# Designs tried in a protein design chat: VH-VL binders against q9umr5. Part 45

Target 1, 268 residues: q9umr5
Amino acid sequence: SYKPVIVVHGLFDSSYSFRHLLEYINETHPGTVVTVLDLFDGRESLRPLWEQVQGFREAVVPIMAKAPQGVHLICYSQGGLVCRALLSVMDDHNVDSFISLSSPQMGQYGDTDYLKWLFPTSMRSNLYRICYSPWGQEFSICNYWHDPHHDDLYLNASSFLALINGERDHPNATVWRKNFLRVGHLVLIGGPDDGVITPWQSSFFGFYDANETVLEMEEQLVYLRDSFGLKTLLARGAIVRCPMAGISHTAWHSNRTLYETCIEPWLS

## First folded at step 1 (VH-VL)

Design n2 (framework fv_nofazinlimab)
Fold by ESMFold2-Fast, scan of step 1:
Structure n2 (fold): chain C 268 residues (1-268), chain A 123 residues (1-123), chain B 112 residues (1-112)
Amino acid sequence: as target 1 above (268 residues)
Amino acid sequence: QVQLVQSGAEVKKPGSSVKVSCKASGGTFSSYAISWVRQAPGQGLEYLGYIIPISGTANYNEKFKGRVTITADKSTSTAYMELSSLRSEDTAVYYCARGLEYSSGWYPYFDYWGQGTMVTVSS
Amino acid sequence: DVVMTQSPLSLPVTLGQPASISCRSSQSLVHSDGNTYLNWFQQRPGQSPRRLIYKVSNRDSGVPDRFSGSGSGTDFTLKISRVEAEDVGVYYCMQGTHYPYTFGQGTKLEIK
């Protein structure tokens, strides 16, 4: 039988957004137990990411315990960062496929409607003044704000992303790396027409340098140093990259072609 | 910068209850667990339990189960420890501390402590 | 419950001399994740406890280099290479591997 699937939503999102994804899974893998976690819905998705990780951890423990053969994670947008932290902080996770749906794995540096809603007069060039303050770090979106022109501030102020990526020291880094490396497959999905995740290559661990030129995963210091295991996973053949053009940010979980190409093959 | 500020000293009679507060500031109150530890005069430290404010999940030292209740109010960033059926041997300084770091798999670090609240049980 | 035993309980030390405190646990503190969750705290008179060392040997920020922790399994040591007047207080070891978390009896460090 098929391993259970746990779904983690994104910013200003809820479980209802995944109704099409559930239909696709039921059609191709009938009998799969799919749990879409309805924690931190809507505006609560703005809570600090470590707070969200704690809540989602409590929800996934009993699901994983009931499935000794393993589980799959499908994590959308901001939810992909929650899932990365879960895989690092859980000493006993049994995740086979971690499917990351257009998540800003190296951070976000772009003007989005969500940021305009929170900070209407801000531009991406000046948001670092807000996000890299103690107050700013109380908002999830600031936890993964990565201004390539103020990398020193990012490294010193980021309470979440810089730590989970191993870009700043943490006493638990060795344990987090060991735990993360237990994952069977890291399936990365994203594309140039997303329109929200900036740069879109952040979904594949690429990111801007100081001149806003995108450097891909293999050129990132976190990869070269193997800070949390990306180089080791790639060497094992455990990283899958599935880019697809023509898909907007809110459509990754409702596009049948994407599902059949990038998700379906990894749901054993 | 995390600060934990506790309520003032209490004098209680045997059989009554006491409720001590611990207000967090500087960091996100709900991003970590709050633990409670007590110290009787001239004695060592004794662990009571913890609460995870975001979920409301509390866990207690079996020795105090049935008498201790730990709660949290997220709107005021305040944790509470209530101890009932007080006895003279409950006389102690009660501390709150940032106990569990869930990023470390639920293991206590106790890196920040409140100033302590003296609870005296007499007469 | 895990019993934590400290020795000595009273430690008079001359200023500038080294001091050593032992902590022994009734069972192994090695967690299934491979880490050992043994902490050391200092409590100065009239103050709250302050963490000095976490996970056996890691110093907290702001803790002087003269403090060091070592040990494994069930036997642990806190060393002060050169005792200063401000080091007066009670020192506690604490285990975080097994619930409920438990503390040693405390070692009172005094200047003689």
Scores: ipSAE 0.000, ipTM 0.398, lowest interface PAE 16.4, mean pLDDT 87

Design n2a (framework fv_nofazinlimab)
Fold by ESMFold2-Fast, scan of step 1:
Structure n2a (fold): chain C 268 residues (1-268), chain A 123 residues (1-123), chain B 112 residues (1-112)
Amino acid sequence: as target 1 above (268 residues)
Amino acid sequence: QVQLVQSGAEVKKPGSSVKVSCKASGGTFSSYAISWVRQAPGQGLEYLGYIIPISGTANYNEKFKGRVTITADKSTSTAYMELSSLRSEDTAVYYCARDYYDFWSGPSAFDIWGQGTMVTVSS
Amino acid sequence: DVVMTQSPLSLPVTLGQPASISCRSSQSLVHSDGNTYLNWFQQRPGQSPRRLIYKVSNRDSGVPDRFSGSGSGTDFTLKISRVEAEDVGVYYCMQGTHYPYTFGQGTKLEIK
């Protein structure tokens, strides 16, 4: 028998986007109970990430309670950040595999079509003026906007990402770290042809320095300080890195080869 | 229910400017983009541009750049479209429409429309 | 700019019979995000346009199930399975993939 799978969608997304993923799981792991959470769809995905975390928490509690052997999480794009926070705030989660599909784990700093549509005259160089205001932090996109040229503003103004990454102090940081470390496996998936997540290495906890040179996870202060447990998880053998070229942002949940290579092995 | 209510009909002389308003009610004004579309009598629809009230930024159809300005006043939940250097060819019904973030949100949706404002350019 | 071509431009239909409107774009409407932003609108005489379909095939709330959209790439269709008297009006396709957004010429549906 297989552990239940809980799926969390991304920005401007819905449960319908995962129909192919559900087909793949049914083919390789028949009998798996898969729940795609139908919360914060479409426009509602713009709501503050802490609000989304609270709503998803209420939805996952009964699913986890019915599966004492554990559950798996598959979290796509922005949904990966929601799942990061869920694993930290839930003192009783029983997640085995946390599978993160192309999520901006260290943040976003890029001119994408989505941002240009919302802020057409803004460049990535000036979006910090909007995002690092109290008003901007009421939008999910701004909760993980990480301008490497204004790191002091990011650290002071980010109400979500800087806190869950342990980049800024929080009273609950020690408890959040303890809770997150209960995860069995952290499976990181992403790739250079994503086209949305910038830098794409953000999906693997890499990010730009002040000169826009990408530094990988092991060079990040978050990792070196073990702020929320990355160094401990890596030492435990619990971090899996699965990069794949040739996959665009909206195709991570509908590519069979990606599923067979990066997801299927972690769905016990 | 979210509604978009536009200002009344205007009659303008060639070479002048017109400013049409679009007031949003019953919803979150700053969470949506407001687009402007016109329709000459008996003709089809032509896109002018949009404003995102939340950011205050606007984008325009190249055909109207230099003549059209779209603005928003968040305190009154009102968007404005100003068209300058008016010609007889600008005679049309001008519509505002909401760009809606639906179940599978896209950059343009136009799910809610204002009632239209007739602008007549005549000497 | 993307040119949207509708056919037919005039569509007389007998009540209760099916109707079909075609829309063709000069370029693919597949966005870089993988979505296709093709919308259909209905405009009744003297009224504002009303959206019927978004993203090719998704029906708006309150739109009767006799309306359906289909297509991909550059070729799209709006179908009405059984035309009712209230369906009289002009139907427009619109693309939202490429800026500026553009509309088809409109198809006038009339009851015979």
Scores: ipSAE 0.000, ipTM 0.425, lowest interface PAE 13.6, mean pLDDT 88

Design n2b (framework fv_nofazinlimab)
Fold by ESMFold2-Fast, scan of step 1:
Structure n2b (fold): chain C 268 residues (1-268), chain A 124 residues (1-124), chain B 112 residues (1-112)
Amino acid sequence: as target 1 above (268 residues)
Amino acid sequence: QVQLVQSGAEVKKPGSSVKVSCKASGGTFSSYAISWVRQAPGQGLEYLGYIIPISGTANYNEKFKGRVTITADKSTSTAYMELSSLRSEDTAVYYCARESLRYFDWSPYGMDVWGQGTMVTVSS
Amino acid sequence: DVVMTQSPLSLPVTLGQPASISCRSSQSLVHSDGNTYLNWFQQRPGQSPRRLIYKVSNRDSGVPDRFSGSGSGTDFTLKISRVEAEDVGVYYCMQGTHYPYTFGQGTKLEIK
């Protein structure tokens, strides 16, 4: 039989967005138990990411406990960061494939309608003033805001992303790395036509330097220092990169070709 | 584009060691693996092993275990293959080849860029 | 180790005619990840090998459409729809599913 699949949604999203993904899984892997977590839906997706991690953790524990052969995670957009933290804080997870659908793994630095809704007068160049405040860090969007022109502020003020990426020291870093390394496969999916995740290479652990030139994962200090295990995972052959052009941000979970190419092979 | 340039031909005595270099240019040296393959005169291809420079992880064909060592120096973007206890049967052209780890190459087990080869002759 | 057997080992072909090379493995080349890591290489006289095909049927950038790969499990084929003079050389299949990676004996393609 197939391992159970747990799905974690993104910003301003809900379980309903994954109806096509569930249909694809049922067609190619009939009998798979798929659980789409219906937590932190809509506006509740703006709550601090550590709060979301705690809630999702409580929901995944019984599912993992009933699947001794392991489970797969499919985590979309902001949900990919929730799953990153879940894999680090859970000292007993049994995740085989962690499939990250267009998630800003190194952070976000781009103007979007979501940011304008929450901070109407802000531009990406000045959002650091809000996001790197204590008040700003109470919003999930600001937990992964990564301004490459104010990297010192990001490192000092980020309460979530800088910590899970090992970019700032934390007492639990060694345990988080050990836990994350238990994952069987890290499947990274994203593409240049996403239109929301900026830079799109953030989905592959690439990011802007101070001149807004994208440096790929292997050039990041996080990777070179092996802060949470990316270098070790790559050496084991456990990192899969699956970029695809022509897919907009809201279409990653409803494109059949994307599913067949990037997701289906990691569910069996 | 990535290019691999190998060191020049060598003539070695039986029982000695040879160390062949493979220097990468164009692109990030740390973003791919380097494999080593040899070809005896008039014969087919034989796989020796690989190294992933960014992690320092090397893996060897059991046939050569104990005699082959593959290393990499990231500061000079150079991979090395050292073969010890040389025999006349080790006379061959030795190739380095890149295993693409790039975003648009899904297969880690496909050598897409090759060095020009280094002739190693083992004789008295 | 996985044994890769090519047939024929010598392939004389008239210019403009099709050519076909068979490759068989002693074990299934389907990896636990669902992929089949079967590659085809061309080695022209005096040159380094050049990859033509990866994962059974995918052509490398710059490889002409007249080259195609097919097969599954343990039986694979490389086809050249219309042989050109520049195609002279030795062709090797290679499996990357089971370590150590192994090559076929090579098929020498010559114009007759």
Scores: ipSAE 0.000, ipTM 0.379, lowest interface PAE 17.6, mean pLDDT 87

Design n2c (framework fv_nofazinlimab)
Fold by ESMFold2-Fast, scan of step 1:
Structure n2c (fold): chain C 268 residues (1-268), chain A 122 residues (1-122), chain B 112 residues (1-112)
Amino acid sequence: as target 1 above (268 residues)
Amino acid sequence: QVQLVQSGAEVKKPGSSVKVSCKASGGTFSSYAISWVRQAPGQGLEYLGYIIPISGTANYNEKFKGRVTITADKSTSTAYMELSSLRSEDTAVYYCARVGDYLWGSYRSDYWGQGTMVTVSS
Amino acid sequence: DVVMTQSPLSLPVTLGQPASISCRSSQSLVHSDGNTYLNWFQQRPGQSPRRLIYKVSNRDSGVPDRFSGSGSGTDFTLKISRVEAEDVGVYYCMQGTHYPYTFGQGTKLEIK
């Protein structure tokens, strides 16, 4: 038998987006119990990420408790950040594969239609004024806004990403690192044609330096310091990188080749 | 530490095929790309293609498309390069290599196999 | 395919003196992510290649400080500040920006 799969959606998204993913899982792993969490759908996805983490935690606890052999997480876009925090705050999670599907793990610095809908007159270079305010931090998208030109403001004002990445100190950092390291596999998926996640290498823990040149995971301070366990996981052989070209942001959960190549092998 | 060990030298007739193996040990086999590069005697290096073992995804240099097939067996941590319709011009040392991560030019050190001499003659 | 051209093809150097190898690409090696994926490899006689430099100027683990890379766009240089006997071999530049990846024709470094 297959371990249960829990799916966490992204920004302005809902459980309906995963109907193709569920069909693929049913075809290759019949009998798998798949739960797509129907929380923070649509506009509710704009709620602060720590609020979403609390709600999703309450939903996953009973699922994990019923599966002593372990569970898998498939977390899409913004949902990948929710899952990052879940794995850190839960001192009893039994997650085997954490499949991060085009999630901005080091943050976002790019103009998107979602951002223009919320802040129609703002350019990416000016969003730091809104996002790094107390008001801005009440919106999920600002919780992972990472302006490489205002790193001091990001480190001081980010209420979510800077903390879970260990870029700013937190009393629970040691426990969060210990909890995160219990994951069996960290499967990172993303690609250059996503069109929303900017830089796309953020899905692989790469990110812009102050000159907007992308530095990969192994060049990041959070990796070098092993702030939340990336270096330890990589040394353990637990990090899987699965980039794929030709896939737009809203197609990651509905591409059969992507599923067979990057997701299916990790659904024991 | 990662070590790549290749199969032994082969002598093949024109028109036949050859399959070279590359066994990885000591590190994570599955999530890093394994590339194949060849070198004709006294000549430079030529890129053939790569495979990402975890996914089975392979990509080829168009020059060899239709003749080269790169595969991987995750259970034995072994990558294979098969070249068909052999010609005398295919005489070369064939190397497998893990260069950085899935992207060439990453922070990590290179690992290369020792090379496999493939001779194509009557 | 991107053509990589090295100069010189043969480089005789006196022990302890500096050596310089040039590499030119037929098109810009700046990737859409802002990085330039220009690598330098060394191949000692009878051995597999070994990477010395990645992303134009970064030395791989274990590579001596004597080796340095520089350049931008289409023009790149590998320098050895003080050539040692163990540096004998063939040096290749290689681009990882455009698929298929391509190598220069090689520069043979010899002690004269």
Scores: ipSAE 0.006, ipTM 0.479, lowest interface PAE 12.8, mean pLDDT 87

Design n2d (framework fv_nofazinlimab)
Fold by ESMFold2-Fast, scan of step 1:
Structure n2d (fold): chain C 268 residues (1-268), chain A 123 residues (1-123), chain B 112 residues (1-112)
Amino acid sequence: as target 1 above (268 residues)
Amino acid sequence: QVQLVQSGAEVKKPGSSVKVSCKASGGTFSSYAISWVRQAPGQGLEYLGYIIPISGTANYNEKFKGRVTITADKSTSTAYMELSSLRSEDTAVYYCARSYPEFGTLYYYMDVWGQGTMVTVSS
Amino acid sequence: DVVMTQSPLSLPVTLGQPASISCRSSQSLVHSDGNTYLNWFQQRPGQSPRRLIYKVSNRDSGVPDRFSGSGSGTDFTLKISRVEAEDVGVYYCMQGTHYPYTFGQGTKLEIK
C-alpha cells in the first residue's frame, strides 16, 4: 500500500497538466491514491498566495486525516511556494516527501511572457514599482517577485515570500519553522534549461546577489541563520537535490526519465 | 457561451478616426484579454494589438503604434479599438477576439471572435 | 516579425478525399516555456474566423476528429481526413510564440 499523493499545480495551470505524471505513478506504484487539486486553476492562479494557501489547506486536511501513515506532496512551479506555506501554517500535517518541481523557492527575477501578459510595458528592472505596491501584492506572481537590486523594498513589501523564508520577522515564525521541520524529505528538482524560473537555481534555494551573481543555498542568509529550518533539514539528511538538464518549464511533470530519477524514489 | 458583439459598419473620410466597440457577454470579462485583428477585402488577417482588462494595459503591433489605441471599460464589459489618421489602406473588417490562459499555456488562443465591423475609408 | 508561409494557397479537393495544408515559420515557434503556440483557423465564406487547433495538435471543442494538426519547430501541417462540403473556406495558420502574432497568407479549400 503506498502513501497518498497530493499534487498542487502552478501559474495558469490545472489538473490536466499532470495526466502523464499520474500515468507514471500508476505504472510504478499501482494502487496509489493520487489527488490533483482543482483549486485556483488558470487565471485564478493569480490570486494572492495567502488566499491560495487557505483554500489548499482546506482541501488537504481531510486527505491527510484519512492517511495516518502520511502523505506525499508534488508541487509544481508556483505550487511549490503554496506547499512551502502549507507545511509552515499546518501544525498537524503528516507530509513525508515534499517534492518541489522547478519552483522559485527564493523568488523570481526574470522577464517572462506570463509577466508580459499582465504588465506588457514593464521590464524586470521596473517591476519592483508595481509588485511592491499594495495593488501588486494582490497578484500571486508579485508575492514571489524578488528584485536583487531593491532588496530593501522586497523585505518591506513582500507579503508572502519574505515572510515564509524568514527574511522578515513575523509573530508566527517560530511555530512555522517547527511545523515545516516535521517534513520527512524536501526533494528539490530543477535545471538550467527550464527557461522560465530565473535564476533556475532558485529551485534549489540559490539566488542572485546585488551584482546578479548566483549564490547557492549554503551562502544564503536564510540558510546561515536557519530561519525556517533548511540548515537543520540538510544536517538531518532530509534535503535531496535532483538537477536535470534538457527539461523546459512545462515538461517537468511529463518527462519519464525525470520521473524515474527524481520523483519515483520518494513515493513510498 | 461567451459572445463578443461589435458595433456597426462605419464609413470615414481620410484623415479622420474610427472607434469600434466589442461588448463581451456570457463570461468573466476581466479573466481574459481582447485582441484586435483586421482583414482587408480579399486579403489575409493582420494583428493590431490587445488589451488586458485586469491590468488595464494594452500592447500594440509596432506597425500601428501611434495610430491605434485599445481601451476597455470593465463596468460595461466593453473593449474599444480606435484607429486615427485613416487612409484608404485601412479599409477592412475589424475583429475582436478573446484570449485566455489555460492548461499551463499562455493566452494566445483567440477562441471566440466577434462578428466583425466593416470600416470603409473613402472620400 | 515572424513570417508564416502556407502551401498550397489554393487547394481543390474531391468530396470524401483527404486534404493537407503546410505552414512554415521563419523562426522556431518553441516558446521558452516549452510550448509551441501554433494555431489553425478556419474562415467560411462571409463568417468570422473559427479556431480549429491550438498548440500544434489540440482540437478545439466541437471540432470534428477528421481535423488533425502536427509538426514541430518551424514545420506544421493541418490534415482533413475526409473533406466535407462544409469545409469550404480559407484556412490560416497563426503563431503566438513571438510578438506581434502573425498569420499565414491563407489556403483556400474548394470542392472540385
Scores: ipSAE 0.006, ipTM 0.516, lowest interface PAE 10.3, mean pLDDT 89

Design n2e (framework fv_nofazinlimab)
Fold by ESMFold2-Fast, scan of step 1:
Structure n2e (fold): chain C 268 residues (1-268), chain A 122 residues (1-122), chain B 112 residues (1-112)
Amino acid sequence: as target 1 above (268 residues)
Amino acid sequence: QVQLVQSGAEVKKPGSSVKVSCKASGGTFSSYAISWVRQAPGQGLEYLGYIIPISGTANYNEKFKGRVTITADKSTSTAYMELSSLRSEDTAVYYCARDLSYGWYRESFDPWGQGTMVTVSS
Amino acid sequence: DVVMTQSPLSLPVTLGQPASISCRSSQSLVHSDGNTYLNWFQQRPGQSPRRLIYKVSNRDSGVPDRFSGSGSGTDFTLKISRVEAEDVGVYYCMQGTHYPYTFGQGTKLEIK
């Protein structure tokens, strides 16, 4: 029998987006129990990420308790950051594969349609003025806004991403690292034609330096310091990288070739 | 600058339906919502509803719920407002407008389309 | 639904003189985020409406500084410091705090 799968959606999204993904799983792994969490849908996806983490935590606890053999997580876009925090705050999770589907793991620094709705006159160069305020940190997208030209403000003001990445100290950092390291596999998926996640390498823990040159995961201080366990997971052989070109942001959960190549092998 | 261009005037019989289009140019279509407002001859403005193209979310004024459907086609940067079961009281100029009121940086209705006259007569 | 009441409904004014339009809402327009989503629109004869003011007092780009908005809670005012011939038209207040969004009846400004 296959382990249950829990799906966590992204910004301005809902469970409806995953109908094709569910069909693929049913075809290749018949009998798999798949739960797509209908929490923080649509506009509610703008709520602070720590609030979302608490709500999703309450929803996943009974699912994990009913599956002593373990569960898999498939977490899309912003949902991948929710799942990052879930794995850190839960000292009893039994997640085997954490499949991160085009999620901005090191943050976002790009002009996207989502930003224009929230901040129509803002450009990526000036959004730091809003996002790194206490008011701005009440919005999920600002929780992972990572301006490489104002890294001092990011480190001091980020209430979410800088903390879960271990870029700023937190009393729970050691426990969060221990909990995250319980994961069986970290499967990272993303690609250059996404069009939303900027830089797209953020899905693989790469990010811009101060000159907007992308540095890959192994060059990040977070990795080098092993702040939450990336270096340990890589040494254990637990990190899988699956980049694919030709896939736009809203197509990651509905592309059969992507599913067969990057997702299917990790659904035991 | 964002510009909204609407379809031409229509004359419809009572009980039929009408579908008005609103084509956007000059900006990223998915970066805003499109709201629909009508104005009967010599009367004030009345709100119908909106569509958010990126999420597919539509919301309607309860007064028109069940009769109005608002959709969007991102490939053509066009929003549509369909009103069914037409009555003489539905005779009005129908406007689309760019709507940024959905987000936290709330600004309402600018620019507006030029309007589409819909006349319901036998 | 929130009822928006404008006064006066007809406003004859002499060129160069000030004009003032009042707008009252049936309930507070203060949003839970602390902002007040009250807008003012101008509709010239035969044209579509154009936004003049958003969030009570913010003037839209290209709108002359002779237009100003003020108010709080349930009472709002649009002022024109010196009326010009091009200001002829109907002015509407509109609330965006409570769904569905609602408009006032309109105030027709005309030159006497």
Scores: ipSAE 0.000, ipTM 0.382, lowest interface PAE 16.1, mean pLDDT 87

